# VHH binders against Probable tRNA-dihydrouridine synthase (dus), part 39

Target 1, 316 residues: Probable tRNA-dihydrouridine synthase (dus), of Aquifex aeolicus (o67533)
Amino acid sequence: MNFKKGEVILAPMASYTHSAFRRLCRRLGADRTYTELISAVGVLRNGIPMKLAYFTEEERPIHIQVFGSNPEEIAQASVVIAKELKPDFIDINFGCSVPKVLRNKAAGYMLQCPPLMGEVVKETVEALKPYGIPVSAKIRLGFEKDEVERIVEELQKAGVSLIAIHARTAKQGFSGKALWHRIKEAKKVASVPIIGSGDVKSWRDIERMFEETECDGVMVGRAALSNPWIFKEFKEKRDIEVGLKERMDFILEELSMMTEYMSREKACAEIKSQIVQILKGVPNSRELKTYIVHAENCKELVKRIEEAKERELLYA
Below, E stands for the ipSAE of ESMFold2; O stands for the ipSAE of OpenDDE; V2 stands for 0.75 times the mean of E and O plus 0.25 times the DockQ between their complexes.

## First folded at step 19 (VHH; framework vhh_8fcz_2)

Design aa6 (from q4 with T32A; at its last look DockQ between E and O 0.80; V2 from the best seeds 0.78)
Fold by OpenDDE, look of step 19:
Structure aa6 (fold): chain B 316 residues (1-316), chain A 121 residues (1-121)
Amino acid sequence: as target 1 above (316 residues)
Amino acid sequence: QVQLVESGGGLVQPGGSLRLSCAASGFTFSDAWMNWVRQPPGKGLEWVSGIDPSGGSTKYAKSVEGRFTIIRDNDKKMVYLQMTSLKTEDTAVYYCARDSPGFTQPLFDYEGQGTQVTVSS
């Protein structure tokens, strides 16, 4: 196992944590990355979705995240992925709370039945033995009721190697406060490393989570979208002021990298969401945001981003 | 509103055959990828078979490959599952499901009550 205590990890986030973004975050100091969640059934039916699964060596150690409802399907899909892509981990998602996903009795829905979670992990672990790829799990505290200790124990018995805990219930979604003390309690019953997540908004929060929960790693999600330099801030233990120019350069680089695994047109369409996120860190950038994201084509988009760089003084 | 109504289930001996039917309404059927999924007793939902909108491409779970055949009739808005060489492990409630629109990965919309298939000697 290649996990090291004290790691700060980029959380998987749908539509955001694609290869380009993961790579850039690694450059800024993220210690580990996760892919977006990949459907086990999708893999079996359609093959590996490479837009989601594509990664470079720079992104390692990388977890390819899989979700499903059936232990055998998840295991089979995991083998397909392991054989073809050879990630550092296969991660089983037991935390997604998107209604459509839950309706398929997958991901966070499975938190209602820890024994079934165990079965998924057990089957996957067994299936991956020939490949030497360990299994991790991303969980919440429970579906509706907090049962994090029970869940952790079940997963450990099944052979999980690493557990990431988002300190909310599935029903809670992203509302309310994450209960960090529950991570601490989970850590007490854990024999495997525990990654804490939820309501990490600054490099100082990362420090606090380590201190308060004694977790082995900290996963950063939404805060990294608006401030991917949070990883560097943590490593250097200081606030880093990032101007508009540098932020736009980040976007341009990301866009360039995205064309490695999607069309330019698609990249230009998708990067707009990233632009919205990264501009959250720029005061009075509402008009600029609107101006950039309403570009009619890729050429215009890039032009407007370049123009924005020249307007740094207006937002400094 | 999306409606999917399954039929054709029943009790059959191992090695037997059944044909399931699904009647679809409330959406543009000819644009949708259609699937059969099943839920065995005490187990999670599992994908069985899928067919693309044109019917030109079919997919099967390994567990049913070579035994099951999925077909569709876009004019009638029907999808079928011909099951042969049935096994005890095929016992489940079978649901007709469409790919949920807007998702790049197959999430299933299944609204019907399903049809019970029991394979027993």
Scores: ipSAE 0.855, ipTM 0.943, lowest interface PAE 0.5, mean pLDDT 95
Fold by ESMFold2, look of step 19:
Structure aa6 (fold): chain B 316 residues (1-316), chain A 121 residues (1-121)
Amino acid sequence: as target 1 above (316 residues)
Amino acid sequence: QVQLVESGGGLVQPGGSLRLSCAASGFTFSDAWMNWVRQPPGKGLEWVSGIDPSGGSTKYAKSVEGRFTIIRDNDKKMVYLQMTSLKTEDTAVYYCARDSPGFTQPLFDYEGQGTQVTVSS
């Protein structure tokens, strides 16, 4: 199947893992990427949101991630996406616990009912058979109580091909610690590949996750936002010091790619969050962050980024 | 206080017609996409139809397209669902919902108790 044991994966992260960021992480050694989550009702009512769904061949293997509350809607939206875009997988988000999403009884809300999760996967698998596109799922340990073994069993019975597990409950959000031993227990009942996720903060944590859980792949989330080089660090088994110039080059390249699927003005507005993230690794960067992100327009933003690059060259 | 008050439901034979109404208050009605969502007995919520703020764009779930018409009146802050050629599978509680502000993809605010539509012989 289109998964190799030992993969290190870029996690889907709303507002961050658009095409440009995924491509850059692929170039830095990420083995697999996921789009941001896409609303099934949004696809059915408004059509495929190309800003979210756009990808290039460089990003394969690519999962297009869908969320919703209704099995038929999720399956139908998945067919629309599969026909038009032919991703490697359709992924179903069962982990998002943003309050409005939960109030719509979507995504992480369904962790309260494993049979419903199974129904969603089964309907989607069946609907996608004519297109030859497998279904993956991204889950948490449970909604409030940990039920991960039961959830895994329901999903694999329903025909899921791959499961990514963030080792927290939906109610935890990001509080507490990710319980990696629960990924190991989930792996024991799994007959499909398991990707482990949660609290992976360094390339050494990637090694530790593989060792402790025996998972088939490791997914990196928030740490990749401030350090996309984590993938290269793992491949090369060393820390990589990345200076301000290289970080700003990353941002400029990302911004350029973003205009392929969104307006320049929208790209300039959205890149500011990534600028904040990428500068977390730069000592004494508070004034620089403020200066760059408070640019009043796109021309000024690019100018300030280029000024930061030039300062690095003078003092490096 | 956002309020959405649904009415117009009832008992209808297959092939019949009904017109649902939704009175909206507590928000800027003319800025919002409005939707109808339904819950069949023993099942989860299902999106039925949506209409953009101007009324110029209407959208329908495949299961109801050609049979249902969504209409809005921004002056009266009303949304309607004209249902025709009703089938037994249209039996559900129907809810009026606005798109939640602050999101780029549709997420719905449900505020009313809904109106029951029953289609049976």
Scores: ipSAE 0.695, ipTM 0.898, lowest interface PAE 1.5, mean pLDDT 92
ESMFold2 (binder alone), look of step 19: mean pLDDT 82; pTM 0.830

## First folded at step 20 (VHH; framework vhh_8fcz_2)

Design bb1 (from aa3 with L107I; at its last read DockQ between E and O 0.85; V2 from the best seeds 0.83)
Fold by ESMFold2, look of step 20:
Structure bb1 (fold): chain B 316 residues (1-316), chain A 121 residues (1-121)
Amino acid sequence: as target 1 above (316 residues)
Amino acid sequence: QVQLVESGGGLVQPGGSLRLSCAASGFTFSDAWMNWVRQPPGKGLEWVSGIDPSGGSTKYAKSVEGRFTIIRDNDKKMVYLQMTSLKTEDTAVYYCARDSPGYTQPIFDFEGQGTQVTVSS
């Protein structure tokens, strides 16, 4: 497989990691990206949701991530995706702990039954063999009780090619602290590459994760939303100061790319959450954020972003 | 409050027929995709069928296609599952579910206890 030890990966994040954002992070040094999670039932009932599944060659190696509650449904949906889009991996989400997803007995819910996780992977691996596409998995330590070693053993026996571990349980959500030593313990029983995830907030944390856990790759989540430059910082081993103008230029470029797979009005509505995230790195930006995101339409939104850039130039 | 009440299950011989009913209330029924989802003994959830808000588009899992028919009555706020040529593998608890508002992909709201279908000689 094409996984190289030492990779730094952009985590899948619902509502944020669509094609445009993934491409920009690749340009900033992310080594690998994942789509947002895609419902297996959704693929089977409605067809491939292109807004979620769209990617360009620049984004390779790309994992298209699916979730569901049923091994046969996940495998069937994976075949539909593999035939049409030919991603580098199909990734199975076993980590999402959003209450509605858990009520559907999907994703993180299955951490309560490692043998079922194994069945999902085995069925998907077998179904994808004619297409030559490997299966990866994104997991947590367990549902409420940490069972990460057992889970890793079940998945690798089932034929998984790569495992990403967020070092919290499903019940924790994002509360408490990610237990990095548990990633190290999982690595000890693994015969496949392990990507470590959880509480990586800076490029120095990326180094610390590699050192403490001996994992094969490090996945960056929420920190990449406010600081996509974290990938470049790690590659260059230095802090990179990014001002308001450069952050707004990032947003404008992202917005332009989004129209390849969604309407301009939808793109302008959706990008507002990313504007909020990227402005977290700008001191005293609350009023500016409110001004920009309350734009009435796409033309006004772009105008207000350009005004913000001019204000930085005036104060430089 | 959203309510979905399933009924119509029972014991049936292989090859037999059965009609399940779901009474819906507490939401704008005509805006929602409606679904049947089943749980076979000792197994997880399995999507069976869905019908769009207008009733013009029906979708079926491969395992039931050609044997099951999903129907909705927007005036009475009912959804039905007409099952024919039943097989022992159709044995399950059947749940009525709507697509949850606020999601662009099917994530289901379950509100009822379901109705048991048992296919046995």
Scores: ipSAE 0.752, ipTM 0.914, lowest interface PAE 1.1, mean pLDDT 93
Fold by OpenDDE, fold request of step 21:
Structure bb1 (fold): chain B 316 residues (1-316), chain A 121 residues (1-121)
Amino acid sequence: as target 1 above (316 residues)
Amino acid sequence: QVQLVESGGGLVQPGGSLRLSCAASGFTFSDAWMNWVRQPPGKGLEWVSGIDPSGGSTKYAKSVEGRFTIIRDNDKKMVYLQMTSLKTEDTAVYYCARDSPGYTQPIFDFEGQGTQVTVSS
């Protein structure tokens, strides 16, 4: 295992943390990356979804995140991924709280049964032994009831190598306040490294989480979407003012990279959500946001982004 | 409203056969991937088999490959699962499920009560 205490990690986020974004965040100082969640059943039925699983060496160490409901399926899918893509980790998602996913008894739903979580990890660990790939898990405090200590202990018994904890219950989703002190308590019973996550909004929050919880790593999610420079800010321990031009350059670079693993049209469609996020850091950008995201095609989109670069003074 | 009604389950001896049926309504059946999933006692939900909208492509879990056959009839809006060489480990509640629209990965919609399959000597 190549995990180092003090790492700041880019969190897996559906529709956002694809290869291009991960690479750019690595360049800005993220120490580790995760793929979007990949369905175990999907892998077994359709093959590895390369749009989601595609990665470059620049993104390492990388965790390919898998979710499911059945230990055998998850293990089998993990083997397929391990054999073909050789990631640094296979990560099991026990945290997604999307209602449809929960109805499939997958991901965060499994927090209701720590023994089953253990079985998933155990089977996956065993299956991956020939490949020398460790297993990590991303969890919440519990489904509805906080049982984070029990969960951590169960996963450790099963052979997990690393645990990321989002300090909310699945039922909470993203509402309420993350309970950082629960990460601290989990750390007390943990023999494996613990990554803390939840309500990390600034580089200062990263420092505070390390201090308050004594976690071994900090995972940054939504804050990285609007401010991917948060990683650099943390590394340099300073606020970094990023103007509109630099933000648009970021988007253009991301879009260019996205064409390595999806069609240009699809890339242009998907990048719009990122544009919305990254413009949150620009004052008075509502009109600009609307203007850019309503582009009718890729050509127009790029044109409008380029135009935005020239309008920096208008929004400064 | 999406409806999926399963039938055909029962008690069989190891090595026996069963044919499950699923009647679908409330959505464009011919455009949807259809699946069978099962819930074994004390275990997580397990995907068993899938069939593409045209019926031209079928997929199976390794545990049932060579023993189970999935078939669909788009005119009748029916999905079938022919099970042969049944094993005790095939004991479960079986559900018919469609792929949820709008998702790039198979997230299942299953609304039925399922049908119980019990394999025991």
Scores: ipSAE 0.896, ipTM 0.959, lowest interface PAE 0.5, mean pLDDT 95
ESMFold2 (binder alone), look of step 20: mean pLDDT 81; pTM 0.820
OpenDDE, look of step 20: ipSAE 0.882; ipTM 0.953
ESMFold2, fold request of step 21: ipSAE 0.711, 0.731, 0.691; ipTM 0.901, 0.907, 0.895
ESMFold2 (binder alone), fold request of step 21: mean pLDDT 81, 81, 81; pTM 0.829, 0.819, 0.821
OpenDDE, fold request of step 21: ipSAE 0.896, 0.892; ipTM 0.959, 0.957
ESMFold2, last read: ipSAE 0.741, 0.692, 0.752; ipTM 0.909, 0.892, 0.913
ESMFold2 (binder alone), last read: mean pLDDT 81, 81, 81; pTM 0.819, 0.819, 0.826
OpenDDE, last read: ipSAE 0.891, 0.892, 0.896; ipTM 0.957, 0.958, 0.959

Design bb2 (from aa5 with T32A; at its last fold request DockQ between E and O 0.86; V2 from the best seeds 0.81)
Fold by ESMFold2, look of step 20:
Structure bb2 (fold): chain B 316 residues (1-316), chain A 121 residues (1-121)
Amino acid sequence: as target 1 above (316 residues)
Amino acid sequence: QVQLVESGGGLVQPGGSLRLSCAASGFTFSDAWMNWVRQPPGKGLEWVSGIDPSGGSTKYAKSVEGRFTIIRDNDKKMVYLQMTSLKTEDTAVYYCARDSPGFTQPIFDYEGQGTQVTVSS
């Protein structure tokens, strides 16, 4: 096991936690990273989607996350990935509740049937034994009804090595509050490490989650998109003020790294959503965001980002 | 309105053959990957086969490779699944599905009731 008690983890987030972003968060103090979710059927039909699955050594420990509806498909896709890429873990997504994913009876849909979740983990663990790669799972409390203790028991009986729990049900999506006390109750029945997740918005919330739940690690999701420095803040136990220049430098580094695994044009198109995220909390940034993301091509995009760096005092 | 209508299922003995059909309407058929997905009794969905928009690329699950053939006819907006050497484990409801246009990975649109294939002696 590579897991160390006390880790702070970058959550998998579709469209955001590609290789470049994971590397930058690792440099800022994240202890562990996950790829975006990868379709098992996609791997079987189209091969490994390298844009999603690509990683470098500095991103280790790395979990490659898979979702699907069928135990054999998930296990087969996991073997394909494990053979070719040798991640530290294969992670199974049991939490995504996007309506079309649920209609495909995948991911969060399975929270309605804990024995099926166990079957998925068991088949994947067995298929991966020859490769020495453990299986982790990312779950929610349940689908509509909280069944987290039963789910944890099914998964650990099936051989899961690590469980991350977002303390909401699938039906909640992001509504309501994350019920951190349910993570504590899950920890009581767990024989494997438990990572807590949900409503972690600041480095102080990371401390609170460790204290309140006794979890073995804390996972940071959306807050890391606008404040990747949250990991460094926790490591150093202080607020870190990050100005416009540093935020734009982060984006330029990210863009440069993205071209290692996608075309320049695709990288420039995709970085725009991250520009919007990193500029949250910059005063008077609405016009700047619009100006930068309306660039007609990569050359103009980079030029506008560089211009923003020179205007630091205008956005202080 | 997207419609996918499956037909051609039935009761067949092991070793037999069937040809499933799917009539598509309500979208630009020639732009979409088309798939067959099945649901065995009491189990979840299982991807069986896919065919790209042009028909030039066909893909199969390992469990059916060499026994099933997916074919499309863009003029008639039809997808077929030619099944041979059928086994009892092929018993399932078979659905045709298109790749949903809002996603970069296969996530399927289902619109029909499917067609039942039962393999038993």
Scores: ipSAE 0.740, ipTM 0.910, lowest interface PAE 1.1, mean pLDDT 93
Fold by OpenDDE, fold request of step 21:
Structure bb2 (fold): chain B 316 residues (1-316), chain A 121 residues (1-121)
Amino acid sequence: as target 1 above (316 residues)
Amino acid sequence: QVQLVESGGGLVQPGGSLRLSCAASGFTFSDAWMNWVRQPPGKGLEWVSGIDPSGGSTKYAKSVEGRFTIIRDNDKKMVYLQMTSLKTEDTAVYYCARDSPGFTQPIFDYEGQGTQVTVSS
């Protein structure tokens, strides 16, 4: 295992943490990356979804994140991924709280049964032994009831190598306040490294989480979408002012990279959500946001982004 | 409203056969991937088989491959699962499920009560 204490990690986020974004965040100082969640059943039925699983060496160490409901399926899918893509980790998602996913008894739903979580990890660990790929898990405090210590202990018994904890219950989703002190308590019973996550909004929050919880790593999620420079800010221990031009350059670079693993049209469609996020850091950008995201095609989109670069003074 | 009604389950001996049926309504059946999933006792939901909208492509879990056959009839809006060489480990509640249209990955919509399959000597 190549995990180092003090790492700041880009959190897996559906529709955002694809290869291009991960690479750019790595360049800005993220120490580790995760793919979006990949369905175990999807892998077994349709093959590896390369749009989601595609990665470059620049993104390492990388965790390919898998979710499911059945230990055997998850293990089998993990083997397929391990064999073909050779990631640094296979990560099991026990945290997604999307209602339809929960209805499939997958991901965060499994927090209701720590023994089953253990079984998933155990089977996956065993299956991946020939490939020498360790297993990590991303968890919440519990489904509805906080049982984070029990969960951590169960996963450790099963052979997990690394645990990321989002300090909310699945039922909470993203509402309420993350309970950082629960990460601290989990750390006390943990023999494996613990990554803390939840309500990390600034580089200062990263420092505070390390200090308050004594976690071994910190995941940054939504804050990285609007400010991917948060990683650099943390590394340099300073606020970094990023203007509109630099933000648009970031988007253009991301869009260019996205064409490595999806069509240009699809890339242009998907990048719009990122544009919305990254413009949150620009004052008075509502009109600009609307203007850019309503582009009718890729050509127009790029044109409008380029135009935005020239309008930096207007929004400064 | 999406409706999926399963039937055909029962008690069989190891090595026996069963044919499950699913009647679908409330959505464009001919455009949807259809699946069978099962819930074994004390285990997580398990995908068993899938069939593409045209019926031209079928997929199976490794555990049932060679023993189960999925078929669909788009005119009748029916999905079938022919099970042969049944094993004790095939014991579960079986559900008919469509791929949710809002997802790029298989997330299953299953609305029925399922049908119980019990394999025991």
Scores: ipSAE 0.899, ipTM 0.961, lowest interface PAE 0.5, mean pLDDT 96
ESMFold2 (binder alone), look of step 20: mean pLDDT 83; pTM 0.840
OpenDDE, look of step 20: ipSAE 0.837; ipTM 0.935
ESMFold2, fold request of step 21: ipSAE 0.676, 0.675, 0.701; ipTM 0.885, 0.889, 0.896
ESMFold2 (binder alone), fold request of step 21: mean pLDDT 82, 81, 82; pTM 0.831, 0.821, 0.831
OpenDDE, fold request of step 21: ipSAE 0.854, 0.899; ipTM 0.943, 0.961

Design bb3 (from aa3 with L107V; at its last read DockQ between E and O 0.90; V2 from the best seeds 0.82)
Fold by OpenDDE, fold request of step 21:
Structure bb3 (fold): chain B 316 residues (1-316), chain A 121 residues (1-121)
Amino acid sequence: as target 1 above (316 residues)
Amino acid sequence: QVQLVESGGGLVQPGGSLRLSCAASGFTFSDAWMNWVRQPPGKGLEWVSGIDPSGGSTKYAKSVEGRFTIIRDNDKKMVYLQMTSLKTEDTAVYYCARDSPGYTQPVFDFEGQGTQVTVSS
């Protein structure tokens, strides 16, 4: 599905933005979703990792995100994904700054060579033509040096259809302040829609980013983990108070959905990270968090979550 | 510490053959996927071949399939790449790489200096 100006998007986040979470965020008002980053080499060597790539119609429009270091590999993997899963977009990750990934000359490392980025996009665009699936890219301002205008221009020449910009360099990682004005400058040279990202912490920040940068869309990342209702808040232009009970219900629903594409045991293990995030929105919940995440098995975990619901008044 | 030492590279004519070797140490070799990757001049890092811990499953990039063979010896902690019918486009620095532990997807650990393979008339 084509991008519409004004969209608020759930950002791809490793270990978090699996199908269940994406669905719940869609229900709360997210306009578009991205999968976690998928290794091109992994697809070619092992096949599509369906735990990461699995999605439902409810999650559309959906971008399946791919990363790699070699244009041919990325294109080949993208074709495999396109043919089998038919997403709305293939997204190329040029932003991940995890050291081991960078050492593989992949993702954010490629920001050092815009021509190579262009080659990746060009090859992927060409390879996906028979399937009618457009290519998007998620970038940073640069690897170490800010070169966002150059990068945007290179990707446009290559045939990219949409660009998401995290307003930090790869070297910055998640440190420092995102430079929103650089998104504005990138927008000036862009002929394709631009999605802004970085330091969006509230529904008001979403509004401010639209106003200050004139971007076409806004991605919400970490703020959505602790407050997935941020999308609803933006839609309704109001603060929404979400209590402990509602947050625990969210977790239980997510856990239930996760069992559609992984074992219950694995789901129980992975959901603990989300529990940590969602409890950040509950004052004085440190002890509760520790108690819940130290459950020894799924049965105990669910029990402790249910108990937490009954303790809402203690944390209000 | 993890060590991977590549050897066996050299200059060869198109159509020729080379056998690369990798000596591994510093980790549980028999539990790890082992791979060969290469860095061609002016191009991105390219995965060439992989072999599962048991050696029962081998995988190849389309560009080398049918020409290259990956083998491992868990007793000796060695990985080999037999290259045949070499082409000029096979010219690259070749690295032995393990799958990084803790990752569910293949992210490679490079610890060696690599070995240069040059295919030229």
Scores: ipSAE 0.889, ipTM 0.956, lowest interface PAE 0.5, mean pLDDT 95
Fold by ESMFold2, look of step 20:
Structure bb3 (fold): chain B 316 residues (1-316), chain A 121 residues (1-121)
Amino acid sequence: as target 1 above (316 residues)
Amino acid sequence: QVQLVESGGGLVQPGGSLRLSCAASGFTFSDAWMNWVRQPPGKGLEWVSGIDPSGGSTKYAKSVEGRFTIIRDNDKKMVYLQMTSLKTEDTAVYYCARDSPGYTQPVFDFEGQGTQVTVSS
């Protein structure tokens, strides 16, 4: 079992948790990382999308996350990935509730049928035996009605090795509150490690989730986008003030790493969404954000980032 | 308004052939990957085949490779699935789907009601 109790994990987040961001979060104390979700049909039709699947040894333990609607497709895509890339886990996304994905009867849609979720895991586990790579699952409490205990039991019977639970239903999306007590109830029926997720916004919330739910690990999602230092804060049990210069240095390092798996032009376009996120931690940053992300090209983008650093140094 | 209208299904014996058609309208057809996706009775969706915008690249699920051929006609805004050597396990409702714009991976738009293919002795 490649899991240590007490881990704090970077959640998979489409468009955000590519290799560079995962590496930087690992350096800041994240214990485990997941790729963005990868379409099983996409792997079968187009081959492994290396921009999404690329990782370095620093990012281990790494889960490559797959989504789909069909057990055989998910298993087949998982074998293609496992054979070529040898991740620590193949993770199956049963939690994404984006409307278009649900209309494809994929991911969170399958929460409506726990036996089908079990079939997906069982087939994938069996297909991956020759490669020695275990299967994990990322789930929600249920589709519309909470069925998390039944879901956990189906997945365990199917051979899942690790379950991450976002404590909302698929119908909720991100509305309402995450129901942490349901993670605790899921833990009671679990014979595999349970990672708790949902509404973890600070390092103190990480502590509180461990205490309230007795989960084996805590997963941090959106809060890590604006505050990647949350992992270090938890390890050191203190708030860490991070100013504009350090946030911009983070972005420059991330941009440099991104060129290992995408063109510099693509990296400069893509990094803009992360600039938006990391500047949320800077007071009165709306105009600065607009200025930086409206750069016409990579050279201008980097120049504007450097200008932001200079502004802070003049008045520090 | 996007429309995808499937036709050409029917009842056929094992080993037989059918050609499915999909008439597309309401979007720039020549910009889109087009796909066939099927739903066998009592089961979920299964991707069958895809064809890139130009028609230069065709892809098939392992279960149908060598038996099915996907074809597109950009002038007529049509996509076809030529099926041969049909098996009972090919019984399903067949849907025409485009790759949804704005997604970096295949996520499908389904707009039609599909066409039933039944392979039975």
Scores: ipSAE 0.742, ipTM 0.911, lowest interface PAE 1.3, mean pLDDT 93
ESMFold2 (binder alone), look of step 20: mean pLDDT 81; pTM 0.817
OpenDDE, look of step 20: ipSAE 0.873; ipTM 0.949
ESMFold2, fold request of step 21: ipSAE 0.650, 0.703, 0.740; ipTM 0.885, 0.899, 0.911
ESMFold2 (binder alone), fold request of step 21: mean pLDDT 81, 81, 81; pTM 0.816, 0.819, 0.814
OpenDDE, fold request of step 21: ipSAE 0.888, 0.884; ipTM 0.956, 0.954
ESMFold2, last read: ipSAE 0.708, 0.676, 0.629; ipTM 0.900, 0.892, 0.877
ESMFold2 (binder alone), last read: mean pLDDT 81, 81, 81; pTM 0.817, 0.818, 0.822
OpenDDE, last read: ipSAE 0.884, 0.885, 0.889; ipTM 0.954, 0.955, 0.956

